# VH-VL binders against DNA polymerase sliding clamp 1 (pcn1), part 28

Target 1, 249 residues: DNA polymerase sliding clamp 1 (pcn1), of Pyrobaculum aerophilum (q8zty0)
Amino acid sequence: MAKQVLTYIDAKEFAYIIDSISVLVEEANFLIRNDGLYLRALDVSRTAMVDLAIPKESFEEFPEVEELRFGLNFKELKKLLRRVKKGDKISMEFEEGRVRIKLIGKSVRSIVVPSIEVVGEELPTPKVVYTAMVKAASDVLATAVKDADAVADEVKFEASEEALIISASSDKGEVEVKLDKNSELVYEFDVKEPASARFSLEYLVDITSKTSKISDIVTIELATAKPIYLSFDIPAGGKISYFIAPRVE
Below, E stands for the ipSAE of ESMFold2; O stands for the ipSAE of OpenDDE; V2 stands for 0.75 times the mean of E and O plus 0.25 times the DockQ between their complexes.

## First folded at step 17 (VH-VL; framework fv_sonavibart)

Design u2 (from t2 with heavy chain P115V; at its last look DockQ between E and O 0.94; V2 from the best seeds 0.83)
Fold by OpenDDE, look of step 17:
Structure u2 (fold): chain C 249 residues (1-249), chain A 131 residues (1-131), chain B 103 residues (1-103)
Amino acid sequence: as target 1 above (249 residues)
Amino acid sequence: QVQLQQSGPGLVKPSQTLSLTCAISGDSVSSNSAAWNWIRQSPSRGLEWLGRTYYRSKWYNEYAESVKSRITINPDTSKNQFSLQLNSVTPEDTAVYYCARDLGSPESIEDYFGVDAFDIWGQGTMVTVSS
Amino acid sequence: DIQMTQSPSSLSASVGDRVTITCRASQSISRYLHWYQQKPGKAPKLLIYYASSLQSGVPSRFSGSGSGTDFTLTISSLQPEDFATYYCQQSYTFGQGTKVEIK
């Protein structure tokens, strides 16, 4: 077979993508299809899922394959990605049983890693009918979640016709962040039915902090006592999204 | 031990409403770790999931597309049971109807991939649609 | 929608035989497949959940394997009480069933 090459123009952005994914998993399988790069993985506890979809148009070079699966250990990959500089490209060359990863900038650095077979099959999409959708500044969500983390291990999301309220409470204190539908930080607000749900802060803090480095906007979808859906548009194209299971009262 | 006991008529005339009830013992209809389903079985259509009801801080209902316009599943917390109503029945609705429980873990993403395994079943009710 | 296909539709076996039933999904369903046993006039009984987990109270002669699109239910040594129809299930969808008959 001809050598297959995947090249993402913004290596720094890709590094942030990897950081965001690695919040939930240490390793995962990527799937290259004829239309893009995909990843879907559950954390070990099966309480959160990450989904990555990057269309082939976001890449400078894209393999001509029907399907190519390869697994990577993110800890090892991140060691290389720590050296990324602004303007660098990242390229992956797929060989039998291994992947050559190149950082292309003023100089070219490359490492060869084994293509690991991560245990896991293609996961279904969670079936949730959401009744509230809020598009807001991602840093607002990150800050609210961080504030909640300071006082509790869980956070509550409440969507009404007027606002989205993010709150937490414990013996340590109370936090409440109110996002009014008319706030300049809220870009879209659609609540068909009030929604309320609680979530563990275990992953939310890192998810929101890492993904806010990629996208300035977050779409929050909520339904009562259902998984929260967070989606972040990648500037170069594509989307990172998360499902986080609710906490049961 | 969890048990499901079905009741209702076994004969319904065309265009009328099929009504069945499933009484729950050993569990609660409002359990946040269970969902309550109706499934039917016929030689022509095999086993067919019809819908379910469950409580997660609020009541949720999910219906199969094939019967969505005609079906209603209602919980009754006071009697710890749930019911099936299927309107405008035709001979094609002739089947053995089962109520069943699927156990879920609402704190797991896997719970939302769809209907889980049915670990508890009612005894079944043969319903014949005939004039 | 996902299609579930069982094979064979029916089979004849003797007591003590090893019986294998296959269920194929039209697309990957990971490990989210369940197996049921149904005897005439009775409701289905859950045997295996999540492809390979044995339901409580089910004899160890029953086992399940597979992931993705191909799944297998195995009865290591068929017993008289095992003659029945077996069904696989993925979420809202059931297979058409496999009838295990006495030879």
Scores: ipSAE 0.833, ipTM 0.902, lowest interface PAE 0.5, mean pLDDT 94
Fold by ESMFold2, look of step 17:
Structure u2 (fold): chain C 249 residues (1-249), chain A 131 residues (1-131), chain B 103 residues (1-103)
Amino acid sequence: as target 1 above (249 residues)
Amino acid sequence: QVQLQQSGPGLVKPSQTLSLTCAISGDSVSSNSAAWNWIRQSPSRGLEWLGRTYYRSKWYNEYAESVKSRITINPDTSKNQFSLQLNSVTPEDTAVYYCARDLGSPESIEDYFGVDAFDIWGQGTMVTVSS
Amino acid sequence: DIQMTQSPSSLSASVGDRVTITCRASQSISRYLHWYQQKPGKAPKLLIYYASSLQSGVPSRFSGSGSGTDFTLTISSLQPEDFATYYCQQSYTFGQGTKVEIK
């Protein structure tokens, strides 16, 4: 094949995307198909899953391939991406056993990282029929889970016809955050059936804080005692989303 | 030791309701890690999942699309059993019907891929739909 | 939706033979595949779950392997009691079965 190069116009945004994925995993496979860039990975404890989709239209350059799979280690990649400046583009050229990464700005900086063998298969989508959906300001969710983390290791989400309540309680104290359906910070509110579930805070603080740098809006989907689904739109049509399994009651 | 024991009639007339019961011993129908399934087998279609009921803070029911409009699966916690009702049967519903348990790990995201195996099966009930 | 194809549909083997049965998925299912044995007039019995994990009480001559789209059930030394039909399963879908007959 003649050209296997992927170029993303906003290298800083790409860095935030990598940061967000790395909350759950240290390494994962990227999958390039004829219509976009994909990643789906399950954390080591198997309690959470991250899902990335970026359509090819979001890229300045995109490979012409049926399918290209490559694995990257995110700790080393993140160290590299700390050097990204505003206005930089990022390109990735896929070679045998390695990926050449270019940060393209005032100067062009080229770095080579290994393409690693990550054992994994294409993961299925969790089969959940959600009964509650709330679309809200992402920093409000980030603040709510940070407040919950101050007092507990577990958070409760309760969706009623009137509000979404995010709460936590322990010997350290209690917190409760209410997102009323009519709040100016709630953009969509669709509760077909009330829903209630509890989740570990292990990943939620970092997920919400990292993704709030990508998107001002979060979509939250709930069903009683089922995984929570959090999705964040990436500018230009991409999406990063998470499933987190519930705690048993 | 977990066992599933089926009961119900083996002959049902067309247009009537097929009703079967599966009794559970050694486990609870309201277990928060189990789900309770009905599966049927015929020579023409092989093994075919029909649906399940399970408790996760509330009762859930999930049904195969092919029978969704005609099927009901109900738990009975007082008798520790669950039932199958299939309405408006035709001769094409003739099969051996099995109840089966699947076990999950609800705190694992993998549990929600629909990937659990059926580890315990009832003995089977041959149901013939004929005039 | 995902189709499961077993091969062969039937086979004949002698006691002591190594028998292999394959199951192919129409798209990747990771390792989420299970194997069952069914004897005439009896319910299926779980042998292998998650491609390679042996169910409790199943003889060690049974083993499973594979991931992605291609999976194999192996009986290392066929016994008379292994005459049965074997099924693979992914999600709520079963393969069509492989009948193993003793020569």
Scores: ipSAE 0.756, ipTM 0.850, lowest interface PAE 0.7, mean pLDDT 91
ESMFold2 (binder alone), look of step 17: mean pLDDT 89; pTM 0.927

Design u3 (from t1 with heavy chain L103Y; at its last look DockQ between E and O 0.86; V2 from the best seeds 0.82)
Fold by ESMFold2, look of step 17:
Structure u3 (fold): chain C 249 residues (1-249), chain A 131 residues (1-131), chain B 103 residues (1-103)
Amino acid sequence: as target 1 above (249 residues)
Amino acid sequence: QVQLQQSGPGLVKPSQTLSLTCAISGDSVSSNSAAWNWIRQSPSRGLEWLGRTYYRSKWYNDYAESVKSRITINPDTSKNQFSLQLNSVTPEDTAVYYCARDYGSPESIEDYFGPDAFDIWGQGTMVTVSS
Amino acid sequence: DIQMTQSPSSLSASVGDRVTITCRASQSISRYLHWYQQKPGKAPKLLIYYASSLQSGVPSRFSGSGSGTDFTLTISSLQPEDFATYYCQQYETFGQGTKVEIK
């Protein structure tokens, strides 16, 4: 009989990852396979999808399993993770019907939470051929969408050969943020074909603000009137990413 | 009421190009909620989706991997039609060819997993590939 | 690639019988499964979309159920006009069909 344990060396980073996922969903299944930890979920309105992949090499300890699926309520998990201190590790031990979570630092704080039944199925990757990619400082994107939210419910992303323009307008005002390809805050700029699309700001402000705590760099991918793809490399390894469906009118 | 009317030859020689047209009435080929599909049916392969064309601020095509190197689907906004071109045909391409509309929800992520339900179909065109 | 398997491949039934056809998908979102009826020499006709929603103009004796990978089309009381082949579909993939013959 063997115990199944997963240990992540940076509990604070793990807390930020949980915060980022919880923007879209209150609960979801994690999937452990022999090569890593995975999660993919749609929000209730089915307009946004979060995708998490962390390879087993990013963990200090990783279960020896073909597949282990467990569901967690993120509201309860976030309450626990508020007590994370700098330098803490997080360990998860999978028991029958429950998960023992330890925050390991100067002292050890542990709690047992139930593993819950979350109805879900394997979700495919959206079929989009992106024509524009911009890699930039993540806090610049976060600020741009926050500025857009101040004046409108929707934001427009336009990629040209020269710049990425993030804009919004309403009877309350007009905002434009231009990320010139030569800006020191733009690290890569690859536009094969100009692209433009409009998106609801419903999740974007929280997504960009939460993920900026995980990564200083965002990769933005666009195609005209297609979902935007935002990806953030996790420092310890892996990636958290989002698809957000466009507004059609 | 939306209707699809197909036209094109029923006999094509091997190695030539199969060409079919689907005329749309009651809707627009440039409708931003619809996509315009070609589907074929044969005894050996059953129903097989080939591809689609649709307008979402620009024209897009999605093609099945099995025919991607040989297929082209083009809209014609002036005639309110869309076409199928299948190059280098063989007898295995013998089938009844249908055009069909799928009506999607482009503000949902699920719309980008593939075609939705096919709610309107053309009458079908039997195409035989032989000498 | 999604694989769609229907069962049975054919069946015979009498007018008034309850008929059940099943479809198993290799992958799915729980509600993205559609059912079609096809009569000889005609194009397929949409019956059920999103697993259980009845298309306009389709008789209420048709119903759909299921989730995940397992889905069912039911005809509660078979009528003579229901002689046809029935197909399921998820995204670009169709099942192989189920032929319903009236005894």
Scores: ipSAE 0.743, ipTM 0.845, lowest interface PAE 0.9, mean pLDDT 90
Fold by OpenDDE, look of step 17:
Structure u3 (fold): chain C 249 residues (1-249), chain A 131 residues (1-131), chain B 103 residues (1-103)
Amino acid sequence: as target 1 above (249 residues)
Amino acid sequence: QVQLQQSGPGLVKPSQTLSLTCAISGDSVSSNSAAWNWIRQSPSRGLEWLGRTYYRSKWYNDYAESVKSRITINPDTSKNQFSLQLNSVTPEDTAVYYCARDYGSPESIEDYFGPDAFDIWGQGTMVTVSS
Amino acid sequence: DIQMTQSPSSLSASVGDRVTITCRASQSISRYLHWYQQKPGKAPKLLIYYASSLQSGVPSRFSGSGSGTDFTLTISSLQPEDFATYYCQQYETFGQGTKVEIK
């Protein structure tokens, strides 16, 4: 088999992507198809799902394969990625049973890791019809979620024709963040039907804080008592998104 | 013990509406941990999931693409039952129809991939579409 | 769409025999694979859920295993009451069934 090479031009961005994915999983399988790089994984509790899709056009070098699956341990990968500098490229060379990961900058650093096959299955897309969509500044969501985390373990999202309200309450206090549809921080607002749902803050704090480093904009899709869908566009192209299952009363 | 009892006519003329009812005992049609399904079985098509209704703070319906344009599944909380309506039937709709419960975990993402295991079934109703 | 193919479509066995039925998916699937038993004129009965969990009230001679694309239902020692048709199911999709007949 000829050596296949995958090169992502912005290693720092890639590091943030890995950091965002690792919120839910310690290891996962990547899938290379002829059109891009993909990852889909559930957390151990199966209450959250992460989906990554990066088109081949986002890469400087892309393997010419129909399909290539490889698993990586993110803890090990992060050890290398911690040393990423601005302007660095990251390259992965696929060999039988091994992956050579190169950090290309002023110097070239490389590590070889085993190509592991993470136990998992091909996951379908959750079947949810959303009735509310809000596109807003990602840092606003991150801050709101962080504030909620300070007072409670759950957060409530309520979308109306006028606003999206993010709130939390407990014996420790109450938090309410209102995003008016006409706010400068709201870029798109479409509510076909009011929606309300509650979610655990277990992953949301880290998801929103880490992904906000990748994208300045978040798309929030909501339906009553359904999983929330958070989507972040990657600047170099591609998308990282999350499904978080609701809390049921 | 949870039981499902089906009722409805076993003969329907072409182009008419097939109507069946499934009465629930031992559980609530508005349970937030269950969904209420219709499944049919025929020699030609085997077991075929048609759709379901379930309550999650509001009522939701999922329908199979094959019958989506013709099917309606409605809950009746007052009678603790749910119904099936299939419009514009043809002989191809001839089958044994079953109502069934799938137990779900709405706090799991997997619950939204589709119906779960069907642990409780109705007795079945043979419906023949014939002129 | 995921296709579910059972193998064999039918088999003949005797009481006491070990019977194995396979369900193959067209692609790697989740563990939400379930097995049913159906006797003539009756509704399907859930036997195994989530690939390997035995439904309450089901005899221990029934077991399920598998992952990825291949799943198996096993009857360790076939009993007279086990002659029936068995189906696998994932979400909306059912297998075509495997009829276990008396030899």
Scores: ipSAE 0.854, ipTM 0.909, lowest interface PAE 0.5, mean pLDDT 94
ESMFold2 (binder alone), look of step 17: mean pLDDT 89; pTM 0.930

Design u4 (from t2 with heavy chain L103E; at its last read DockQ between E and O 0.94; V2 from the best seeds 0.89)
Fold by ESMFold2, fold request of step 21:
Structure u4 (fold): chain C 249 residues (1-249), chain A 131 residues (1-131), chain B 103 residues (1-103)
Amino acid sequence: as target 1 above (249 residues)
Amino acid sequence: QVQLQQSGPGLVKPSQTLSLTCAISGDSVSSNSAAWNWIRQSPSRGLEWLGRTYYRSKWYNEYAESVKSRITINPDTSKNQFSLQLNSVTPEDTAVYYCARDEGSPESIEDYFGPDAFDIWGQGTMVTVSS
Amino acid sequence: DIQMTQSPSSLSASVGDRVTITCRASQSISRYLHWYQQKPGKAPKLLIYYASSLQSGVPSRFSGSGSGTDFTLTISSLQPEDFATYYCQQSYTFGQGTKVEIK
């Protein structure tokens, strides 16, 4: 058969993508199809889902396959990715029961890891009709959730026709961040119907912190008492996104 | 134990509105973890999900594409019931109609893949659409 | 739209036989498949949820397996009361049914 190799030009960006996925899961299946690289995974508690799609056009090399699936342990992969230098490419060569991962720069550094069997089939897409969408600077969201984490274990998102309000309160204090629709840090604002929901901060701080290294822009979608949808465009093409289930009460 | 009791006429004339109710005992129509469904069964179409209503800080409705333009499902919190209205019926709407509960976990992403398992069913109502 | 196809459409078996019914989805549905038993004149009854979890009060001779696109309901030793039609379901969609007839 033809050599099955996938090469991504920006190894550092790939490292940030792996860091972002690993917030939710320690291991997951990657799916290579004829049009791109995909990953969808649910955390152990089933409260959050990560979704990755990178089109084949974003790769320097991409295998000609109908479908290829492989599982990786992210702790092992992250050990290699600590060695990434500016300008490095990353390639993955798929062999029987293993994956050869290379950092290609001034020299070529490589490691071979097993292709692990990760239990689970492809997950369905959540069925949510969103009524509010805000596109804003990703650093603003990251700061807002970090401030909320300082005072509480959950955060409230409220979208009105005029603003998105991110708030938290407890005996320790109160935090409120208002993103006015006319703010220079808000790039798109589309509220068809007001929306309000509360979410655990368990993953949000790390998700927003790590993904802000990938994209300067976040798209936030809300509907009352439904999962929040956060999406981040990848500069080379594609998207990493998250669903986080709401808190009841 | 949760029980569902259906009521409504078994004969409806073409072009008129089919109306059924489902009374809930042992649970609340406004339960924040349940959803309240209508499903019908006929020899030609088998089991067919029609829609559901549920409360999650506000009332939500979801309807099957095949009946979306003709169907309404309404909760009645004072009577602890929910209803089905299907407008402009034809003989193809002749079926046994069931109400059913699906119970989920709103704090889990899995709750948002559509209806879960239907764990409680009403007794069924045969509705014939005939001149 | 996800299509759910059951096989066989009907079968005949004797008391004590092991019976296997399959359900196939046109796309992956992970583990989110459920099985129902329906006797004539009665509403469907939930047997198995999430592919393999046995509903309370259902005899242990019923079991479910599979994930992704291919799922199986097994009755390990068929009893006279198991004469019924069996349906699979995911989300909004039911299979067309499998009628089990006792010889």
Scores: ipSAE 0.844, ipTM 0.899, lowest interface PAE 0.5, mean pLDDT 92
Fold by OpenDDE, last read:
Structure u4 (fold): chain C 249 residues (1-249), chain A 131 residues (1-131), chain B 103 residues (1-103)
Amino acid sequence: as target 1 above (249 residues)
Amino acid sequence: QVQLQQSGPGLVKPSQTLSLTCAISGDSVSSNSAAWNWIRQSPSRGLEWLGRTYYRSKWYNEYAESVKSRITINPDTSKNQFSLQLNSVTPEDTAVYYCARDEGSPESIEDYFGPDAFDIWGQGTMVTVSS
Amino acid sequence: DIQMTQSPSSLSASVGDRVTITCRASQSISRYLHWYQQKPGKAPKLLIYYASSLQSGVPSRFSGSGSGTDFTLTISSLQPEDFATYYCQQSYTFGQGTKVEIK
């Protein structure tokens, strides 16, 4: 039988992906299907979900399997990924109960980790009809969220036909970032109905800051008092996305 | 204790509108932690979810694709009840209709996977579509 | 759309018997599966939620297990009042039911 190998060309990008996923979970199950690599996981509090989908075409090598499930502890993986250099590749060789992960560059570094079975099965997709969609510069969102975090533990998103307003307020101060639909930082703006929702900043700060390293563009989908949907296109192909449950008003 | 009490006619003529009401006691129709559903049951189609209404800062309605074009679920906060209207009925709509509650947590992602467990049910209303 | 299939469609058992009912989902639904009991002329009654959690007031002889695609409802010792039809449910979809009849 041919060795099952998965190779992602840009190890640095992969490291950012893992870093982004690890905001919500310390470990998670990956699923390899014949068409790509997938991951979906909820945080412990079940208030946020991360979804990863990378097509097989994004990989230099891809296992020829119908389905392969493997779990990884991201703390261990990050130990290796901290050494990633520009131009490095990352390769995973799958064996029974183990995964050999190689960082391939000027030198080859490898670790062997157990293929763990993380508790949890494939999660359903949240069913939300969004009424507002904004594509904007990801760093703008990250900065807005960071500013909000400085004054409050929650952030409010308000989408109107004219703009998306990100705001936060407390006894510590107030923050408001307004993204006009015609702003150069807004690439696409579609609001069918006004939308307003509040979210905890617990994960948003790290999610937005880390994912901005993956993609310069973020897609924000909003509906009143519904989970916010954030999606980031991966340059090599695929998408990493998040659902964050709203705070009750 | 939460209770649901159904009311409405049990006989509807073809092409007419089926109308049922579900009165809520012990909970609020505008509760942000509950959704109010209509489900029907027939020998041919089994248990079939038809739709629900719930309040999350605004009113939301979700309908099954099979009846989406004909169904309307309306909350009535003044009477603490919600209703079902199914237009243009045919004999295929003959069934026992139930109202039911699914309780959720809006601050949980799991709340948005769809209806959760239906923990409270109405007594059911047999509706026969016949000329 | 997710399809839910129960097995068997019906079974005969005696008081004191261990009864097992299976529900299979066409795709993984994690633990988001619920079980109901329905008696003739009555509305369904929630027994188990999230695959294995016992609803308040339900006897401990009822239990649920499973995750992903395969789920099981078990009655450890069937009682006279347990003769009924049982349904599994995932979100918008119900199984076709399993009728537990007296042998």
Scores: ipSAE 0.914, ipTM 0.943, lowest interface PAE 0.4, mean pLDDT 95
ESMFold2, look of step 17: ipSAE 0.820; ipTM 0.884
ESMFold2 (binder alone), look of step 17: mean pLDDT 90; pTM 0.932
OpenDDE, look of step 17: ipSAE 0.819; ipTM 0.901
ESMFold2, fold request of step 21: ipSAE 0.831, 0.838; ipTM 0.895, 0.897
ESMFold2 (binder alone), fold request of step 21: mean pLDDT 89, 89, 90; pTM 0.926, 0.929, 0.932
OpenDDE, fold request of step 21: ipSAE 0.905, 0.912, 0.913; ipTM 0.936, 0.942, 0.942
ESMFold2, last read: ipSAE 0.829, 0.833, 0.844; ipTM 0.893, 0.895, 0.898
ESMFold2 (binder alone), last read: mean pLDDT 90, 90, 90; pTM 0.934, 0.931, 0.932
OpenDDE, last read: ipSAE 0.911, 0.913; ipTM 0.940, 0.943

